# VH-VL binders against Ribosome maturation factor RimP (rimP): the designs that were tried, part 16

Target 1, 164 residues: Ribosome maturation factor RimP (rimP), of Thermodesulfovibrio yellowstonii (b5yjx5)
Amino acid sequence: MNIKELKDKITDYANIVGEQEGVEIVNVEIYPGGKGLTLRIFIDKEGGVTIKDCENFSRAIEAILDVEDPIKSSYTLEVSSPGIDRPLKNKKDFLRNIGRDVKITTKEKIADNTFFIGKIVDVGDDWVRIEIQETKIKGSKKKGKTELLFIPFNKIIKAQVYLG
Below, E stands for the ipSAE of ESMFold2; O stands for the ipSAE of OpenDDE; V2 stands for 0.75 times the mean of E and O plus 0.25 times the DockQ between their complexes.

## First folded at step 6 (VH-VL; framework fv_zigakibart)

Design J3 (from F5 with heavy chain D99G R100G G101Y S102D W104V L105W; at its last look DockQ between E and O 0.02; V2 from the best seeds 0.00; counts 0 for: pae E 8.2 > 2, placed apart)
Fold by OpenDDE, look of step 6:
Structure J3 (fold): chain C 164 residues (1-164), chain A 121 residues (1-121), chain B 107 residues (1-107)
Amino acid sequence: as target 1 above (164 residues)
Amino acid sequence: QVQLVQSGAEVKKPGASVKVSCKASGYTFTSYYMHWVRQAPGQGLEWMGYINPSGGSTKYNEKFKGKATMTSDTSASTAYMELSSLRSDDTAVYYCARGGYDYVWGYFDYWGQGTTVTVSS
Amino acid sequence: DIVMTQSPSTLSASVGDRVTITCKASQSISSYVAWYQQKPGKAPKLLISAASSLQSGVPSRFSGSGSGTEFTLTISSLQPDDFATYFCQQSYSTPLTFGQGTKLEIK
């Protein structure tokens, strides 16, 4: 077995556990460790991943790994959330981040712009709606107008959570 | 100390076969994959395949399928590679090499000294 | 198959020099790259695994970096014992493949 094959196998096991635990598998990484391999599994779910979720997932995946024994050497398992760097690519990704600020780059101009920062306010089957705050013109006391923008998924090149 | 000791140099005629051995010591033989790597004169390194001594499963580079046959004897802690239907372009140094810390890791931490196989008419 | 393109093929340098060898993968292989040193008539010796993990017994003047498709081996201060041929190798998927090698010779 090579690393790719092992990664695929671990991913399969992770997906099984994910389905059982109600979490999504974002990524699986394998690294050489001091005393073996390090398996890093990134999980996510709507509303965010808790420490308890990670613990439950870890326990469940270890049980499968003990039975299937795909790794002959010692290994360390790390389970964590993907953090803010996770790209938003599909409806589920956007749904998980409703109420959060995101930055979006589009392949074509929407409302004369291709780059947007706004709060996700609504998500459809093939689109996201964001609330954009108009930049205050320097010197005007007027509260910037909030605009709602409709962005189809197929026009998005890149999207991710924005911390500001 | 981990050691891989290979059999001596071989001179063969075209069409003949040769079997190279690699005796392992200093570690649990069945806990690591044994790989074979070829190096033609003045050329780079080519991965030929590996054997899992535990169970005897093998993976070959497509380039060497039908050319190389890898086997192992766990009782002797020895890996074997047989080359068949030898041609002049099979002339090379052949190395056995142990997989990394985990046998699934595809790097080689210990190498045999190499076996020179010369094919000439 | 994953192709590893190594450069340069030959490098002339002096003792004390900083030397860098590069390896480019035909596709992303994360950090699954190993580096070997080979001297004439000898088997290759593993220097670095996982792109940057220095093997036990290897001098600290050797270092590896990179991820994805571009990788580098660096010798911070070349020593007489370092003149040899160096190979990169992807350890990501079979068939395992090597770079064509870099011969490091004395200027």
Scores: ipSAE 0.231, ipTM 0.693, lowest interface PAE 2.0, mean pLDDT 90
Fold by ESMFold2, look of step 6:
Structure J3 (fold): chain C 164 residues (1-164), chain A 121 residues (1-121), chain B 107 residues (1-107)
Amino acid sequence: as target 1 above (164 residues)
Amino acid sequence: QVQLVQSGAEVKKPGASVKVSCKASGYTFTSYYMHWVRQAPGQGLEWMGYINPSGGSTKYNEKFKGKATMTSDTSASTAYMELSSLRSDDTAVYYCARGGYDYVWGYFDYWGQGTTVTVSS
Amino acid sequence: DIVMTQSPSTLSASVGDRVTITCKASQSISSYVAWYQQKPGKAPKLLISAASSLQSGVPSRFSGSGSGTEFTLTISSLQPDDFATYFCQQSYSTPLTFGQGTKLEIK
């Protein structure tokens, strides 16, 4: 079958598994790679996707793929969260990532810096609150004092989930 | 010199609404969030929410969503809170409070004198 | 919601006493605690921010300490003007929440 038809079938399977595993299907990508296909499925959920969520989803969809056998060649299955790799742009993005570390670049100085790494602790319509642990800032030698900063969205150039 | 002056006491019947004002002076009104805190008779303090006068965005304690509506008039340096569909358990003193400086907030360094709202059958 | 639990609810003391009021948070909130004094019929007054930062115009007999989940307000030598109700408040995340209050009464 052609790639579009395969993608449609895989998306149908992924949506079924997503409902059962309590995750949302963000995207399905199919690419040629190596000796076969790379099947990449992006999943998300409120509160964030864990490694265990990805493992559970992978196991469940592999079971369907084994039975339905829609891919006749070899393939590699990858399941990941786009929330970790996607820029945070709006209130909804920040809300879904409360409790996670984020890196934020601002267009002007806030508390003498334009670059911040910290945990998202709260979100309003116009702002995100982050808890900065100064010992985690790259290259910083400042004496450690945890600081809770209010960063207005209109001062943010870019923001992403941060994993050390 | 920072002052928050609230409107006077109100006596209302159940089902009515009331709009409390908080006039700010002595600082740049749009640089600070304005919070509202209530205190029922003989009770502690409850945070109700805030308004950012710069742009008018709000955040409410879920307990008061649908009950309270917070607005501001930047030309008058005044914040407002309207309480709708009043019930007897809305009887309380309502305070406006300034939320610190513009990138650090959540401590209330200046308070209005309070507005007593009494709802009686 | 972060629950702030004060103890004691009522404290009886004499002028000159050292008094300590405690506040516990239901989760770690670093040092983001404020303390307020409230006298009958009046608005609360901010005494301490950031767990230990004394507000301008507040007498030096007031001090605050703590981090994480446990915080204290101390009055080193109680004066007649200090008999009031005291509240802690977390400023870590919304909804902002207060302790239930500690009424400091003359013995």
Scores: ipSAE 0.013, ipTM 0.578, lowest interface PAE 8.2, mean pLDDT 85
ESMFold2 (binder alone), look of step 6: mean pLDDT 94; pTM 0.957

Design J4 (from H2 with heavy chain S102P; at its last look DockQ between E and O 0.56; V2 from the best seeds 0.00; counts 0 for: pae E 5.0 > 2)
Fold by ESMFold2, look of step 6:
Structure J4 (fold): chain C 164 residues (1-164), chain A 121 residues (1-121), chain B 107 residues (1-107)
Amino acid sequence: as target 1 above (164 residues)
Amino acid sequence: QVQLVQSGAEVKKPGASVKVSCKASGYTFTSYYMHWVRQAPGQGLEWMGYINPSGGSTKYNEKFKGKATMTSDTSASTAYMELSSLRSDDTAVYYCARDSGPYWQGYFDYWGQGTTVTVSS
Amino acid sequence: DIVMTQSPSTLSASVGDRVTITCKASQSISSYVAWYQQKPGKAPKLLISAASSLQSGVPSRFSGSGSGTEFTLTISSLQPDDFATYFCQQSYSTPLTFGQGTKLEIK
């Protein structure tokens, strides 16, 4: 079985386990490493993935791999959350991250800025609303400590979760 | 002179459908979201959802998902809301209301006159 | 959903009185509140947006204040034209929600 076919099969197993464990499968990677293959599965869930979530998922997927035995060589299984810098590309990405801080760069100025850091409050089909502390918007002269900005998706160049 | 003119009152039997129109004038129709708000007799106001006339995207209050369908006709500067499978508790005044936009504010600065829909057997 | 709780439900007052209507949000919504006036048989009319910004053409006897969870609409000296029902509405997130209304009646 080639790597592409193995990846597809592992992804199918991972999705089944993810549904059972209440996590979403973000990505599956398979590559040569050390003395065998490395299988890396990225999982996520609303509110963030815990160490227990990774342990539960690992145990469940390992049970399936033991029975189905799709990898004949030795392998290493790694289960982790995705990196915090992963881009937000579509409505689903923004919805998943409601309540988290995001950094957004826009094609044109909104409130005299093209770069924003703020918390995702609400998401529509063609927009995101972010709540920004006044000190996080360079050059902003707006009243109050927080600002609620409407950003159309079609004006976004890039967006990603912000670490602080 | 921003103006929203709605279609006339309707009397319907349970199970029927109705399509309410909202003709806009005095501004660029596609630059502002259009909301729909209902008011049952003697009751308060309830947000039903909106349409963005530019591109036709919508968002519905979950209560009205499957009941209401919002559309628009850019060439006629008109928003529409269709209510399906009417029941007696759909009896209400239905308003169209313009978002105070153009950056989507969620405030309603101009309202249609309202369309009374009465559902009775 | 953000619940907007208005008080009182009914308020009796005389011409010339100062009147205050309050609205409480079930969570912090900063200043993203509007106030509307509705007379019998007519559509609501926007009075105030962003908690305190008076809409053009609205008399200066109307004012709004508040931030966070508590908001007020004040009419400093009632006129006969002010007897109506008043609604608050949050604009912070969808679904947009209204208070239950305050009917302002002649005492």
Scores: ipSAE 0.225, ipTM 0.652, lowest interface PAE 5.0, mean pLDDT 87
Fold by OpenDDE, look of step 6:
Structure J4 (fold): chain C 164 residues (1-164), chain A 121 residues (1-121), chain B 107 residues (1-107)
Amino acid sequence: as target 1 above (164 residues)
Amino acid sequence: QVQLVQSGAEVKKPGASVKVSCKASGYTFTSYYMHWVRQAPGQGLEWMGYINPSGGSTKYNEKFKGKATMTSDTSASTAYMELSSLRSDDTAVYYCARDSGPYWQGYFDYWGQGTTVTVSS
Amino acid sequence: DIVMTQSPSTLSASVGDRVTITCKASQSISSYVAWYQQKPGKAPKLLISAASSLQSGVPSRFSGSGSGTEFTLTISSLQPDDFATYFCQQSYSTPLTFGQGTKLEIK
């Protein structure tokens, strides 16, 4: 089993546990650690994730992993909240962050760029609209025109809240 | 030439449903969002929502959630608006309008001729 | 929701007059405003987008200006064909909203 396949399986298990525990799976990471593989699962919930939530989730996912035994080597499990580094992946994520600055990387050029920093001003089912402040051209008294950029979700590689 | 042709006038009783159609021609139907706007008699314009014919994604004005359902048939280049549980205050002219941009811009460059829906007991 | 307050509600003018219609947004919307013309029994017609971009086929006597919260539609010399109702509309964010309209009638 390759790492991608393993990640998919772990994600599936995580989602099952998430539904049971009332938490959302934000991300699953698998990487080589000091004692084998490290599984890092990021969970979230409305109102915030507590330590108890993490403990309960960890216990539940470990139980599944013990039964299914997808990992033949030793592994370390880490469960945590994503904090400010939470990736924005879907409509709900973007909706929660309306009014906040985000950084977005796209798969293809939009308006000749693939990297954007702007404020979320609107969200559709399959797109986000961000407000970008035009860099003041040095010497021009002209108030930088604010531009709204339309970004389809399917063109986004990565998005997260930007803390300037 | 871009053209939007809507279905004919409808007279309905309270509680009934009506489905208005908007047939598009003269452009690639899936390349533009289709908006719906209503206008009550002697009143202003109200944006109801839009549909992306490519994929079928929609966004509704909260005021019309549960009232309006937007769909599309790409094979027929036709957008549909269904209104349910009709009330007298749903009496209005309903317009389909094409978004002006290849992506959602929020302007309406072409309009249907409008469909009058009258709700009366 | 962004509220667009349009003024005046009714405007009487003569052919050849310069007329101005104003629209105020409840918040800053940059230049994301459109203007429409509507005649009785007809669908609205887009005149101007992005506050100042004249649509193809629209006479040059029409112009739009403004940014932020205040926007204006100007007809430099009113023609007989210009008597209609005009609407402003914001496209900054959903829900999209219109002004209440300005009826331009013959004096």
Scores: ipSAE 0.761, ipTM 0.918, lowest interface PAE 0.5, mean pLDDT 93
ESMFold2 (binder alone), look of step 6: mean pLDDT 95; pTM 0.962

Design J5 (from H2 with heavy chain S102E, light chain S28D S31D; at its last look DockQ between E and O 0.43; V2 from the best seeds 0.00; counts 0 for: pae E 10.0 > 2)
Fold by ESMFold2, look of step 6:
Parts: structure tokens; sequence; C-alpha cells
Structure J5 (fold): chain C 164 residues (1-164), chain A 121 residues (1-121), chain B 107 residues (1-107)
């Protein structure tokens, strides 16, 4: 089968295992490595992914792969958490990162800026609300009304976790 | 100069539906989210959800999901809330309230006069 | 959901008194609190936003304070027009939630 079909099939298996193991599937990548295929599955969960979570996921998905045998060549299975450089693209990405700082670039000015750094506070169907963390005063501004910023998803060019 | 004028009181039988209107004037309707808040007789205030008049996206308090439907008509500067399958415990005053900022802030600086919906057999 | 708990539920006071109403949030909500006044048969009126920012046209005898989980509304010298029910409301995250109200009555 082609790589697209394999990727779809592996994603289906991964979602089944993820539901069972209490983790969310962030991404599935399949690409050639040195002497075989590399199958990379990114998982996440509230509070962060542990080594045990990755181990449990790996064991469960390997069991499915053994039975279904979709990859005939040798392969390397890698299970890890998403990197901080990976973009936040949809509602679930933002929901998973509530409480974390994010940097967001927008297509148009919002509150006279197109670049924002703030903590994700709330997420709707088509928006994210961030608390702006950049102030020149020790505490929040007393005007206060510019501290929580509503950003529609359709205005976002890119968003990523921000660590400072 | 900002005004929110709601439709008049409604008396309904259980199982019926009601659609409350909220006509806005004195500001750019599509620039501000419109919230809906209910108050049962002798009780406190309860946020039901909002609509963004620009594009029609909504968010509901889960308590009212499936019960309330929020819409708007930008050409008439009017927000609507429809309640379906009315029960006696839907008897309340229903307010529309404008978000205080052109960007969503979650404070309600202008309120409609309220629409009393009474559900009686 | 963020629970806002007001105290007291009723408060009896005389004209000229200083009164304080307290609102406690079930989690840290920074200063994202509003206070509203409501008289019988009328819509609520916004008094204070962002815990302490007085709305235009609201008398300066009203003040708000607090951050984190504890918030207060203070009326420094009670006037006859101030007898009403007062609500706090958090604006930190949806669902937006109100305190249960404090009825301020004439002693």
Amino acid sequence: as target 1 above (164 residues)
Amino acid sequence: QVQLVQSGAEVKKPGASVKVSCKASGYTFTSYYMHWVRQAPGQGLEWMGYINPSGGSTKYNEKFKGKATMTSDTSASTAYMELSSLRSDDTAVYYCARDSGEYWQGYFDYWGQGTTVTVSS
Amino acid sequence: DIVMTQSPSTLSASVGDRVTITCKASQDISDYVAWYQQKPGKAPKLLISAASSLQSGVPSRFSGSGSGTEFTLTISSLQPDDFATYFCQQSYSTPLTFGQGTKLEIK
C-alpha cells in the first residue's frame, strides 16, 4: 500500500490505542530512514506525557501492528510527546495547551498588534483567549481590558508554545 | 446612546418554543459580542452564552446547549435567542447584554430591559 | 466551572454606613471580576470591572478591590439609592458565572 494509505491506517490504530491509554494522538509521521521506515507517533495528555505513557502506548500499538502486519519491511517505532516547536493548528491543539504560554502571529492587526505572547485561558469553536504576559509594570495594568485578548482562529498565521 | 431593546413578554404552554429578540442601536452591532443572561423569579443571574454577530459563531453554557439557539441578523442589528421544548422551570426574565469591548472582555456594560417568559399550563 | 461565592447573602445597614460585600472565587482568577447592581424589576447595572475599575457615571463612593480569589465591593457612605441586590461575576473563562447575590436592605 502507499505511504498515504499506511499513514491513515496507522493513524486509525493510534487513535484506538490513544483512547484506551488515555492519551491524544497529535501526529503520525512515516518516512524512510537509513535502512527502513521510521514510524513516529506523537502523543500528549493533560499534565504532560511520561516515559511510562510512551512505553504503554508503544506496547499497545505494537500488539496491533503484530496482528495487522501493515509494514512488511523493518521499521523503527518512536513514540514521544510533541515538540515545543510544533504549531498549534486547531481547537484541540489550543485546548490541550490551556495554561501554557503561546506565541501567535495574525494576518491582521488585533488590538494594534500582529504578534502576541500570552497564556491560553479559554478556547471556543473558532477562537482562543490569551492573557497577555508582557507588561512594563510589575502587576497587570489597571485598565485591565487589554490583558485578555480574543484571537479568532481564522486570523492566525501561526501559533506555537512559548517558553520565554 | 447605546440601546438594547428586547421583544415583549411571552406566555407559553409547556412544550412550546419562544424566540426573544434584542435590537441594538448606537454602536456598530458586528463589533461586539452579545450575551444572554437569565434570571428565574427571585433568583440570581445565570450566563447562557453568546453570539458573535460577525459570522454567527456561538458559545453556550453547557446547561443550555440543546435548549437555547442564538442567532443574529446583521442587517437589522438584532440578536435572537430561541428556547425550545419549554418547561415550567424555563420561566424567567431573559436579558441580552453587550460585551464591554470590541475584543471580547466578558463584562456586560449595556443590558436590554429583559423579556419575561412565563411557562404555564 | 468557576464558582463565585458572595457573603453575606443579606446585609442590613443605615444611610451613611460603610458596607463591604465579599466575593470568593473557587480558583485564582487574577482581577477578572465585575460587580453589578440590580434593583427590583430592572436590568443589572455594571458598577466595576477588572476588580477595581469604576464605570463611567458610577458614584465614587463605590470601590472594588482584590485579586486572586478574594474580592470586595465597598460603599463608603450608603445612600438611599444604594439599597439593591449586588452580584459579582468572573470574566476569566467561560462559562461566565455570577455570585448568588447580596441583598442590601435598610436597617
Scores: ipSAE 0.005, ipTM 0.574, lowest interface PAE 10.0, mean pLDDT 85
Fold by OpenDDE, look of step 6:
Structure J5 (fold): chain C 164 residues (1-164), chain A 121 residues (1-121), chain B 107 residues (1-107)
Amino acid sequence: as target 1 above (164 residues)
Amino acid sequence: QVQLVQSGAEVKKPGASVKVSCKASGYTFTSYYMHWVRQAPGQGLEWMGYINPSGGSTKYNEKFKGKATMTSDTSASTAYMELSSLRSDDTAVYYCARDSGEYWQGYFDYWGQGTTVTVSS
Amino acid sequence: DIVMTQSPSTLSASVGDRVTITCKASQDISDYVAWYQQKPGKAPKLLISAASSLQSGVPSRFSGSGSGTEFTLTISSLQPDDFATYFCQQSYSTPLTFGQGTKLEIK
C-alpha cells in the first residue's frame, strides 16, 4: 500500500468516526517519523472542538485502526483542531466564515491579481464572493468603492481566514 | 441574438408536479448562469435560484428548497425547473433569466417569455 | 435577506413629466442594484445595472443613481411607451431580492 492509498483509507476511517462522534474531518496528514508514521487528523465542529472531543475521536479511530491494521509499522496518532489557520477548502468552510475576512490565492489572474483579501459576502456551491475594500487614496473625499469579486472554487489554490 | 424560449402554460391539480423548460440560443449556454424567477398574479418578482450549466451546480432560495429542482441539459442548451407537491399558492408565471455576466453578476439581461402554471382543484 | 423597499407603489404622471422612483435597501449594498421595466403580459426588461449603468438600447431619458442604501430611477421626460411597472433588484448577495414594484400610470 502506498502512502496515498493509506491516506485515503485513514480518511475513510476518520469520516466514519467523525460521523459517529459528530465532528467534521478537516484534514488527514501522514508523515514519516523517527518511530514510524505520524497520523495527524484535524477535526472540527460547530462551536469548536474540545479536548474531550479529540480524546473521544482518538479512541474511536484507534479502535478501528487496531481492527483493520492498515499500518504494519509503528505509528503515532495526533488529533487536533485546525486552529485559526484552518484552510478553507469547500463550500461549508466558506459558509461558516461569511462576514469574515479571508485571504485567497488563485491559480490564475482574476481582475489582474492572484492574491486577495476581502470579506466573504456570499457563497455558492462552487464559488465565493468577497468584498474588497479599495485602499482610500489619501486625499480623496470619495468613499472607498467596495468591489465584489467572484471567485470560483476551482481557481483557488489557498484560502484561509485573515485576522488582519 | 440571445433568446430564451420557455415551455407552454400548465394546469395542474394540487399535489401534482410540473416541469418547465427553457431553451437557450444565441450564446454559449454553459458560459452563463441561468436563474429562475417567479411572479404570482398581481405580485412582485421572487428569485427562486440559479443553475450553472457548466457542472450543474445550483443554489436555491431557501423559500423554494424542496419545492423547486433545477436541472440542465447542455446538449440541448435547455434549463429545466421542476415544481413538486403543487399548491394553489404555486400559481404563478415562472421565468428563466440569464445572468448578465459570464461570471456572477446577479443581473438578468435576457428573459424567457414566462410559463404560467395554474394550480386548481 | 436583504429587503428592498420601493416607493411609491403607484405613480400617476403625464407625458413629458419628470418621474423618480426610489428603492431603499435594508443594508449597505454599495451600487449593486438593477432596474427593470415590465409591461403587462411580458417579461421584465433590464434597464440599468450597477445602479447607474444604462443598458444597450435603453433610451437616455432613463437614469439611475445612488449608493449604499438609497437608489433612484429617473425618467427625465416621460414618453407614452414608459407606462409600465418598474422593479429594483439587489445583486449584493443571495437570495437576490426585488422591490415590490412601482406601477407608472397615465394621469
Scores: ipSAE 0.597, ipTM 0.819, lowest interface PAE 0.8, mean pLDDT 92
ESMFold2 (binder alone), look of step 6: mean pLDDT 95; pTM 0.964

## First folded at step 7 (VH-VL; framework fv_zigakibart)

Design M1 (at its last look DockQ between E and O 0.34; V2 from the best seeds 0.00; counts 0 for: pae E 11.5 > 2)
Fold by ESMFold2, look of step 7:
Structure M1 (fold): chain C 164 residues (1-164), chain A 118 residues (1-118), chain B 107 residues (1-107)
Amino acid sequence: as target 1 above (164 residues)
Amino acid sequence: QVQLVQSGAEVKKPGASVKVSCKASGYTFTSYYMHWVRQAPGQGLEWMGYINPSGGSTKYNEKFKGKATMTSDTSASTAYMELSSLRSDDTAVYYCARDSYWGYFDYWGQGTTVTVSS
Amino acid sequence: DIVMTQSPSTLSASVGDRVTITCKASQSISSYVAWYQQKPGKAPKLLISAASSLQSGVPSRFSGSGSGTEFTLTISSLQPDDFATYFCQQSYSTPLTFGQGTKLEIK
């Protein structure tokens, strides 16, 4: 079985386990490591994954791998959440991150700015709505949840989760 | 100097259609959503939907799906709203309004009166 | 849909009076409320955004307050130019919705 065929098979197993364990499969990576193959499966769920979610998924997928035995060499299984530094590219990416802060760069000015940091509060078919705090103006405090901004997807150059 | 100038009043018969225009000036037309709001005689304000002039995507209040069609012409900095299959209860003033990117309408057209009568 | 209910529907007052118009949302909407003034035959004019932020060029006798479900527009000393219809509008979620209006009339 070549690596592409193996990846397809592992992905099929992972999707079955994901439905059983209440998580979504974001990606499956298979690459050579220092001691054989590494299988890396990225899982997600609404509200984010926990260490326990990863442990439960790992046990379930390992059980299938033990029975089906698709890999004849030694391998390491890693189950993890997606990296927070990956760009948000489509509506699904923004939907998964409702409630989180994002940083967004636009190709033209929107409300006199091309760079925005705010909390995702809603996502439409072609836009994301973020709540931004006012910058310091005339000694005023920042006001959370005061201003909402629609940013059309087609004006976004780059977006990603913002941690502070 | 932001200005929204709408087309003139229309009198139509039931079953006809009408297309209202809203010409924008004094700002970059494609940088702001344009909304449409109706006001029936003696009544309050009712949000109909919006268009994003950049790309032409729309969202309609469910009440007006199939009744209203929103389009824009970026080369003319003009938004349009067409009402089809007019009925007498479509008689109203129709406003275009610019979205401030805060969900508030900071500039409004002067309104276009559409009267539907036999 | 979020229903915005204004009270009173009609308010009669004299020049110099302090008047208060309230708007109640059918669910919590934080501070995402605007207030508009509309005179007969004219388009609405934005007075207040974000529940309390006075728009440029609007007289300081206008003020707004509230958060959650209840919001208030206050005119501290009514002027002749203030007789109009006032609308609140929520910007929290689509469909965007307006209150039914409060007509402020001269006694």
Scores: ipSAE 0.000, ipTM 0.554, lowest interface PAE 11.5, mean pLDDT 84
Fold by OpenDDE, look of step 7:
Parts: sequence; C-alpha cells; structure tokens
Structure M1 (fold): chain C 164 residues (1-164), chain A 118 residues (1-118), chain B 107 residues (1-107)
Amino acid sequence: as target 1 above (164 residues)
Amino acid sequence: QVQLVQSGAEVKKPGASVKVSCKASGYTFTSYYMHWVRQAPGQGLEWMGYINPSGGSTKYNEKFKGKATMTSDTSASTAYMELSSLRSDDTAVYYCARDSYWGYFDYWGQGTTVTVSS
Amino acid sequence: DIVMTQSPSTLSASVGDRVTITCKASQSISSYVAWYQQKPGKAPKLLISAASSLQSGVPSRFSGSGSGTEFTLTISSLQPDDFATYFCQQSYSTPLTFGQGTKLEIK
C-alpha cells in the first residue's frame, strides 16, 4: 500500500469517526516523522473545535487503527483544528467564508495570473468570485481598479483564508 | 487570434426547436465560460446564461429556463444552445460571447438570427 | 435583478461634439460596469470595463466614469466612426443585465 492509498484509508476511517463524534474532517496528512509516520488529522465543527473534541477524536480513531492495523510501522497521531489555515476546497467552504479575504492559487493563468488575493463576494455552483483591489486588467489602458474575478473551482489548486 | 463563429440564420415554425452552434478558436476552449446573449429586434441585449465548457456546468437566466439548453463539445471547441417550443417572441439575434473572467464579454460571435413565424 | 437604466435612448450629435451617456443601476454595483459599442448588423464590442478602464485599441476620446449607481460614458470629440448604439452592462451579479441602449446618430 502506497502513501496515497494509506491516506485514503485513513481518511475513510477519519470520516467514520467524524460522523460519530460530530466533527468534520478537514484534511489528513501523512508524512515521515520521528517514529515512523506522522498522521495529522485536521478536524472542525460548528462553533469551533475544543481540546476535548480532539481528545475524543484521537481516542476513537486510534481504536479503529488498532483494529484495522493499516499502518505497518510505528506512527504518531496528531489531531488539531485547522484554524485560519483551513483550506477552502469546495463550494461550502467558500460560502462559509463570504466576506473574507482569501488567497487562491490556480493551475493555469487567469487574467495573466495564477495567484490572487481578494475578498469572496459571491459563490456559484462551480465558481467563486473575489474582489481584487487595484487590479490591472489585461488590455486596459487604465489600472488600479477594483474588479470582481470569476475563478472556476476546477482551476483552483489551493485556497485559504488570508489575513493581510 | 480569438474567434467565435456561429451557425447560420434559422427560420422556424412555432413549436419547433433550433440549435445554434458557436465554434471557438484561438484560445483554450475549456478555459473560459461561454455566455449567450439575445437581442430581439429593436431591443437591447439580454443575458441568457453561461456554460463552463470544463465540466459542462451551466447557469441560466430564470427567464430562459426551460427555453434554452446550453451544451458544449470540447473535442470540437463548440458551444451549443438549443431553443425549444419556439414562439414568435423568440425571434432574435443570438450571440455567444466569451467571458473575460471579469464578468465582461471580450469576444463575441457574429450572431445567429432566429426567426420564428407561422 | 439589477436594472440598468440607460439614458438617453437616442442622442443626435455632430462630429466634434462632446457626448455623454448615462447608466443608472437599481442598486449599488460599485464600479462593475462595462460599456459596449454596437454597429448595425454587428456584435457588440467591449469599450470600457470596470467603469473606467479603456480597452486596448479603443480611442482615447472614449472614457468611463462613475461608481455606485450612476455611470457615464463620454466621447470627448465625436468622430464619424462613433455613430452606433452603446450599451452599459453590470457585472456585479447574475443575472447579468444591460442597459436599454443609446443610439448615437448624426445630427
């Protein structure tokens, strides 16, 4: 089993536990650590994640991992809230953050750029619209205007809240 | 250079359907939303909706839901709009227009005249 | 829906004149307005974006201004090639909407 497969499996277990514990799985990271692998699971919930939530989740996920034993080496488990670094991955994430500044990286150039910072002002079925300050519009003689940029979700590589 | 070339004029009877095509060239077809805009005789411009050729998602003006169906063929770099149950008031020039990403239309097709008459 | 009320509907002017076309939005749309020029039998052509950003290739005699609910397109010195119909368009929200148009004709 490769790292991707393991990640998928861990994510599945995490989602099961998440459902039981009433938390959302934000992200699962697996990387080499001091004692074999480090599993970092980011959880979230409405109103915020408490330390107790993390503890409960940790216990629950460890119980599954002990039974299923998907990891053939030693590992360290880390459970935490994503905080402001929570990635925006889907429509719901963007909707939740309307009115906030975000930084977005795209996989291809949009209006001659691949990196954007702006305020989410609208969210569609497959796009987010951000307000960019002092944007130079391609082909325009004037620059420094505020513009609303449509960014299709499928063009986004990475997005997260930005604290300027 | 970016070009949008639409299909030719259509004359239809009431109740019929018509499918207008818009062939794009000079850019990556799947990288830009394609909008459709209608212009009835002597009237202004009316936004009908858009399609994202990448994935095929659409957004329609409520006014045209059930009337217009937008599709695309990425292999042909062509957007299509089908109008169903045609009525006389569907008589108009229909334009495809590329979204600049800023909500403005930077390139337009030449328009397709659809005439509905008994 | 955001209504764009364009005025006047028709404008007669002479070559060399300064002309102004106005577009009023039914609500504040910041500066998210584009202006198009349309000649008979042709598709609209984008002139101005973001209320005041002149597009490449558009003569400098064209200018846009405004924010909030009131926007203007100005031609400082009308040229023969400028007689056409002009449309404003808001890009603030869907459904995207246009003004009714202003036909600029020769006096």
Scores: ipSAE 0.213, ipTM 0.703, lowest interface PAE 2.0, mean pLDDT 91
ESMFold2 (binder alone), look of step 7: mean pLDDT 95; pTM 0.962

